# Designs tried in a protein design chat: VH-VL binders against f1miw6. Part 3

Target 1, 251 residues: f1miw6
Amino acid sequence: MPHFAKPLLRNIITRNLFNSIKKKQCLQYLQTLRTLQYDGFTTVYFGETDIPESLVTGEDFSDGYYMPTPTWCVVHAGGSQGWVPWKYRMFLRDELCIKQEDNLFFEFCDVVKKAYGKCAIVVKERRRQDATRPKEGKETEAQAHVPSVVNLTSVTCCPEVAKSYGHKLLTLPSPYNYLNPLDSAWSSLKWFIINNRKEFCLQSVDGVYSYQYILFSDLISKGIERINLSKWRTITTKVRRWENYYLGKLS

## First folded at step 11 (VH-VL)

Design u2
Fold by ESMFold2, look of step 11:
Structure u2 (fold): chain C 251 residues (1-251), chain A 119 residues (1-119), chain B 110 residues (1-110)
Amino acid sequence: as target 1 above (251 residues)
Amino acid sequence: EVQLVESGGGLVQPGRSLRLSCTASGFTFSDYWMSWVRQAPGKGLEWVGYIYSGGSTYYAASVKGRFTISRDDSKSIAYLQMNSLKTEDTAVYYCARLSYPTDAYFDLWGQGTLVTVSS
Amino acid sequence: DIVMTQSPSSLSASVGDRVTITCQASQDISYYLAWYQQKPGKAPKRLIYDASNLETGVPSRFSASGSGTDYTFTISSLQPEDIATYYCQQYDSLPYSGLTFGGGTKVEIK
């Protein structure tokens, strides 16, 4: 009969309930989001995930000493309408194409404007400032206690660019990352990779070898395609139920 | 066993006040959002307002400023205080529970209580 | 207020007919829409939630679909016990949107 409240998630919520300033940040985010939704903004979650090459190959090299594993960054967006009708992007993590990064967010804003009209674009907070230690309850209680700049590692999300297209850029406070349905979508993608990569792994059978090649882009594309509209509705409904829980509890 | 029972309906003159009660049983009342919905005779359903488990309220424009929703979690009762009643407030008033405390579709309804506002 | 425009306001059909009712929202409500059946003198009963999910115990002849602003409720083969008024209700953008209903569709058998 108790639904929705897994013991681990309940414990996470209990820790966050102890911090009153973090609760205010969450409530302000939710109120802003719901006001934008009421004003006709379509909610779109824009974000990235890291896929290490070893996850795709399924093999860990025993020469891990000083051998960095290449990591791919996948950039996409979605919401209750499914994936944005925009080709996801992949970057090798160490690429320095800042011009591609800047052009990407402009292009994204244009695409979602054409697809949905004005959007509330939600990105996860990244805590840039690590030097500030928590003080004994002394926090700035301004309406915006979240760091003012939000950047994905591969993309700069400029509020002025979003504004120029009629969008609003919102930052999800970091303690509440589970209110971002992209995290569940990324987990589903990684699960798909793990469970479907076996046709791309090297194998040895009775002294006869079966070699499989990994088509990285095809595997990722199939994984993203597997997260269809029905799955997105399940993910966003779960997030919405947590949002309503906080709204009901804190309001 | 799980039920909502409204009371307090009756005939009142325009401009007067009336308070409706909704008594809940068979579930943990304090966990749920509660709502009032009305239906004028022969007409459709009209949402009146709701109250969060935390106590905050929201109202339809047609009743805002005149109606007040409250709850007493210790008694498992929701209230609708109706002030400055108009003839167009004549309706059967239902209290309703939203499905599980995190969703906002109605999964439990009372039997309704009739309020007639007539001069 | 999110306005829910439900059509038709009434209809008559024969037993076994397919019946279709539509609701249009004044703005995108995603899929946060429920359908209710109300028989005369009774409180409403929820049949469908989240635009397309059938409640446990509701006959499979009832179905619904939709997203965005446009939603459809279907009775695939009308039965005598389906005489009722049907309502859609949105629950998007809380608390600001409220919990508004469509105007209702009275279903009768010829």
Scores: ipSAE 0.478, ipTM 0.755, lowest interface PAE 2.8, mean pLDDT 80
Fold by ESMFold2, fold request of step 13:
Structure u2 (fold): chain C 251 residues (1-251), chain A 119 residues (1-119), chain B 110 residues (1-110)
Amino acid sequence: as target 1 above (251 residues)
Amino acid sequence: EVQLVESGGGLVQPGRSLRLSCTASGFTFSDYWMSWVRQAPGKGLEWVGYIYSGGSTYYAASVKGRFTISRDDSKSIAYLQMNSLKTEDTAVYYCARLSYPTDAYFDLWGQGTLVTVSS
Amino acid sequence: DIVMTQSPSSLSASVGDRVTITCQASQDISYYLAWYQQKPGKAPKRLIYDASNLETGVPSRFSASGSGTDYTFTISSLQPEDIATYYCQQYDSLPYSGLTFGGGTKVEIK
């Protein structure tokens, strides 16, 4: 059947071209990052992770009621020096969420400037999507006024703000998540939550809502604390090995 | 037996050229970065340059423009082409392997080959 | 190129003494530094990588620490077989940083 052969061949050609484009983006990212490191910039990975409420409360068996579970967004940063000396941020991701973190990136840039001097601030793409796929008209993420189950946070990373502090803002290409040490740190945090969520029970003074927030805050703070400098260096060493691997293969 | 063996050293006049070879055995040569390091008599180690597994090369400022590193993965050989030699290039030249997959420190060294540049 | 300033250039110590060698980088190299031992007539041998990690089979009397620009290598109790020249070597922001060595430290027994 000639019609079936045509779609399969097109998919193979499209996939091969997409991989070539992403490999070039990865090489350009790595070359820029290493140039900045050579020029004396300290590398800092700035990012966020989503923690669904079910991970915190331990309720894993959803009945398919088609009701979204609340999701918490944690924002932090780190690198080969460990977590930056900056208190992580937590936001409740809600379908009606409005943005009010207008100065968060300004504050972050000031803190890392004082701690490390000029930095190469690495941020993953906000959407983590394939650039070659058609997405218009079918993707409504980050749009306000959508009554769906979408939860949003707003962290705007302006290159001109970074530049004003002497920093450089870099975007990590989406498909290369093994080049982001924060992803490994977030996985460690989520594993800690799963294994310790029943140990962190506090007597509530302000009712159910206050008790759950205190429990969540205590779990998160302990999980972050467990990822010490030694753990960070193990993670960044593995990322560096992947970076060298891609540099060696792609150049 | 995992080893590196340098060859091609000797006495050469200033301004002339010499090519060194490094023969590798006992490992998958094409997966590794290879480097040249030299040591002048009575002096310390000096990095000369390296070549990625993909073929790109990088050099120390002292030899950039005069030396060329290449590799032949089918023969498991790395080369150092030294042009416009100077008396200060007199040294024992080591071939070295960088850690796999590329931790970028030297984990295997040859015995070295002496290059003497004098009139 | 990143300049590695190693000191002292030579030292003499008695068997059992604690020996300390330092390397300073001309810029921040994070923790990407290795230490090598070279005995007379032999090729260098790696002892320590990533600033503080001891290579397997290396005696526990060898240790190292440091980050940023300042690095220290220590022999806690010098032995006769430790007579050698010791080198630091950075491998920071490749490919642009190169793989530069310190000047070396010749260790002798008094």
Scores: ipSAE 0.416, ipTM 0.745, lowest interface PAE 3.4, mean pLDDT 79
Fold by OpenDDE, fold request of step 13:
Structure u2 (fold): chain C 251 residues (1-251), chain A 119 residues (1-119), chain B 110 residues (1-110)
Amino acid sequence: as target 1 above (251 residues)
Amino acid sequence: EVQLVESGGGLVQPGRSLRLSCTASGFTFSDYWMSWVRQAPGKGLEWVGYIYSGGSTYYAASVKGRFTISRDDSKSIAYLQMNSLKTEDTAVYYCARLSYPTDAYFDLWGQGTLVTVSS
Amino acid sequence: DIVMTQSPSSLSASVGDRVTITCQASQDISYYLAWYQQKPGKAPKRLIYDASNLETGVPSRFSASGSGTDYTFTISSLQPEDIATYYCQQYDSLPYSGLTFGGGTKVEIK
């Protein structure tokens, strides 16, 4: 009977350790963020969201034929000031290598510098799928997570590039992704798409054939525009409350 | 009734110590951050410090190293230990609750207790 | 530390007048601002939070707005019961900047 307790205890210990590490990462992130804010950096959240075509068309693929529908990736940024005055980008995620536009992050950094001055640019940490192998024992000292290059699907976020514009790139720890206000914004956008897509449909009749077109760019643009400053304020305030909660709990 | 009641104020000489107490009632004390704010006679409000629900404390530069905030959740009491008191510390001291759960606004105030530091 | 500059320090107005108080932060505080009313001999009372949200039970003649560094508090029609000192308060950049109040504005009736 004693043999079954060992794996459960290991799992509990590992989970607890994992939780401890995650908590520490969160605290470090928050402390860094708040330090930057104190130093006069404007916080800007930079990120992407996937919009499957099925969401836009409303096609119910419930009949089990998973036809891979094209997926669009929308890249934008926002914060307490609302959407940044940078034009959002859309990319089609097809099997074809999304040519990472190498210059988009430069452009973004320049725009936000002009608009806000020095910025704390927050990006989500991509779950490196490969970290499943617990490399054994070296207690790697929680080296100050020098923000590693964060590769978004279509954009490479480089700390050195950010720095060259006077910005700081921060990575939000994966377990705390909900501290990114963009997630709420993206949810709102998706909600808008679902509920308003019919208004952006055009019907064309060619002989005996009827075609329905969706003005996708207009739909996205209008959806983004509807997330006004007031909404952003609400979202960011909620995030701030959660941040404070964790600061209070983890400190 | 939701309320805060300060006690422990009085006249004290410079260099001495004084401990203020803030008794909370009508709410779950342990869930809230507590703060002290002071007001010198005829002057504005000055934040003194606050204590998180987790027990971490932060202080204004003017009182740092001299004042200590603590809490007893079992008794629903917050404390302000004031050491090395100065004449400039003369003020009405308010205990205040920070807005739940994590906003740092003052949503509940005590009536205040006067501390006079005078030779 | 974030400095809150409140203006004016005092004002006298007539009943029914519009009163405006401003608070300027030394840096962008992202709407994390509240307004308090303190009547003579009383503890402060929060009137507005998050720069523009009116506290429950507060008369509609009180309002506030602002963004970034600049915030405004308004009494649309001053009443005798509004005689008080008003304070702005920020809590941006916790825990490093602490909580800071404006210098206060004493409102009197002519």
Scores: ipSAE 0.611, ipTM 0.837, lowest interface PAE 1.1, mean pLDDT 88

Design u2
Fold by ESMFold2, look of step 12:
Structure u2 (fold): chain C 251 residues (1-251), chain A 119 residues (1-119), chain B 110 residues (1-110)
Amino acid sequence: as target 1 above (251 residues)
Amino acid sequence: EVQLVESGGGLVQPGRSLRLSCTASGFTFSDYWMSWVRQAPGKGLEWVGYIYSGGSTYYAASVKGRFTISRDDSKSIAYLQMNSLKTEDTAVYYCARLSYPTDAYFDLWGQGTLVTVSS
Amino acid sequence: DIVMTQSPSSLSASVGDRVTITCQASQDISYYLAWYQQKPGKAPKRLIYDASNLETGVPSRFSASGSGTDYTFTISSLQPEDIATYYCQQYDSLPYSGLTFGGGTKVEIK
């Protein structure tokens, strides 16, 4: 065989093997989740989303001459029962918070144990560049390489902590993020922010982060309240239909 | 035009075997989960088992190990192989389609076929 | 298997009466429950899915509600054509929960 076919065939084989591995991970995740549900575990989805301050203010910082605005991290959880009865958390991402807040997951596990008993706690696999995701070009790479003061805070989700409360921690494989109803909840929150931010920005004061945070908190609280139990059940039913579809196709 | 038709029922002695067929028409059979449900005379509905579109099967405890569900997507037929039949297996056997996108409730039923297990 | 306890097993009511049927699951099934009507000699027909959603073409006198372990089916004004046996059916933690039915409720006119 001419050697010109060897590099193309290796790329195709690598892509197909990776896709097969991710399908197996998805099937294993779904089988584990459904076994836990059958065994009486309540499913809760735990996660975070980033809210750039520019999303709230509506200001355009795309020219790159200004210090990037802070990014807020919202941490919450929910499922077919609605939002967990746990006060969501907001964090300002900065360099002062290098380590994750381990205590929050510990507290979360205690709260859901008291509310629901044993839980199947689902968190997303952290997104990263896989071998199968091409780098699209300088604009995509420049966006990823632009240094910005992004205030990152995340919760360390330790399986041993979950187990100590009688819970089971599950990781949702990254290509299947649409199987996470919390993503739909985050999208609804961001949509609410975009459409309602004018009503909450009236009292902002330049350079005073405490006042800005208060306005963000009110806006976030209202956005979370808008995602009521009925909305959560619509979201979880849609995810469940996708889960059944993949269970049916993959097994 | 969308329908399920069961066949293969009849009288059979305990300990023997019987194979039921469910012929589907009017829809893309390979996309759907298929299930068998039975109803003993004068009794309620009892789920027997189902088969995923991918081919994996799951059964009620009362029939596990004795009954086997299979499918032939090229012929649009689901099968129920019943082995080691007992008098308690006497029932009308329905095949049913689960809803799409696989919400796991029954949205299409056949008319049923009677299986009588007696000596 | 998840056990579905349906009550009552039978009832008689007059035309125009409100009829209520309950199902209790042996564990939390969220809201993944359907209701079926079966007339004598016929295959069952789904009336309600996901605990409360009416199937297309089902008369509005039928309704249902519930969550967790407790579910209720109601006929607001019983009609002669509603004489049937009614079943609940769960479809919670598939594939492991199975698709278990309640014992059924036979509805008759007095």
Scores: ipSAE 0.526, ipTM 0.791, lowest interface PAE 2.4, mean pLDDT 81
Fold by OpenDDE, look of step 12:
Structure u2 (fold): chain C 251 residues (1-251), chain A 119 residues (1-119), chain B 110 residues (1-110)
Amino acid sequence: as target 1 above (251 residues)
Amino acid sequence: EVQLVESGGGLVQPGRSLRLSCTASGFTFSDYWMSWVRQAPGKGLEWVGYIYSGGSTYYAASVKGRFTISRDDSKSIAYLQMNSLKTEDTAVYYCARLSYPTDAYFDLWGQGTLVTVSS
Amino acid sequence: DIVMTQSPSSLSASVGDRVTITCQASQDISYYLAWYQQKPGKAPKRLIYDASNLETGVPSRFSASGSGTDYTFTISSLQPEDIATYYCQQYDSLPYSGLTFGGGTKVEIK
């Protein structure tokens, strides 16, 4: 009987410690963000979302043949001022393995500088899947590892690059991803896709065969356009309420 | 007092250029988006363009390529450079503040300055 | 660009009358609409924002409602000082599209 209690207790302790560390990271993130805001930095959230082709086509693969449909990655940014006046990028996820557009983040940093001045650029922390091996060793003091580089699927975000444009790069801790207003924006986009995809379909008949084409670029563009400044404000206000809540609780 | 004051209007010939100024006071100018709206005599309101706090600009199709909006935050002034003026550009030009950061309405207006384009 | 169709272009009513102005958007603008009053020789003044919110200091006789594409502005009891042209304005597709006004409604007293 005693042998089963040890792993459970260890898991609880590890979970509690993990939770404590993540809470501290969240608090630090929030404090830093607020400080930058007071210092006149405009907060912009830079991120990506995956759009499976099945979402666009509406194909119900419920009949068990999971054909992996191609997945598109959309990269954009927004905040309290709406979408950043930067052209969003779309990538096929399967092709992303090759050419990280090394210059995309530079371009972005330049655009936001021109649009807003100095910015606090917030990106989501990518779950390093590989850190499963608890190396046993030393309680190294949780120095706030300012991640030197945050890799998105399609873009590498470098703090030094951000800094060169007068910006600050912040990483949002993974357990608190819902503090990123982009998630709500992406949800809205996906909702738009689901509900309006039929309007972006063209039918062509070639002899005996009927083809249906989806104007994918137009669909995404219109979906993004539907998230206006007021909607962004609403989303960011909601996030701000959560931020304030955590600042109050964690403080 | 929070106010906007336009200046630089007048009579100009077609094809010429004119620069309007909007002087802001009573608020932190650098924090706000600024816009220009015009009104032809006896006509409705027409949005001309706006400028973000950081300097990015957007224009109506009717003036795109001819008009340029800029700002000097150190002086709290917004500008409208109008090139290649046409008779159709005759209007009272209003400087207006957008209700940033909450929305994009016009919450503050100047009194306007008249621009007349006539041979 | 989103087109705002405002109706009527002009109206004449008596003091105390109910006045109604409509604005129709070419697409769903999700309540992102304001109403402005412009008195003769003056700059416009915002009266209503977000389709139905009354600006601070604006008399309660002014109201507005609407959703989707259809919006209404109402003066419950027209007063002499309400002689003006009224405009609706949307920003639904900002920054991807411009700001647009309705054509305006001139309100006069008989």
Scores: ipSAE 0.000, ipTM 0.498, lowest interface PAE 11.4, mean pLDDT 84

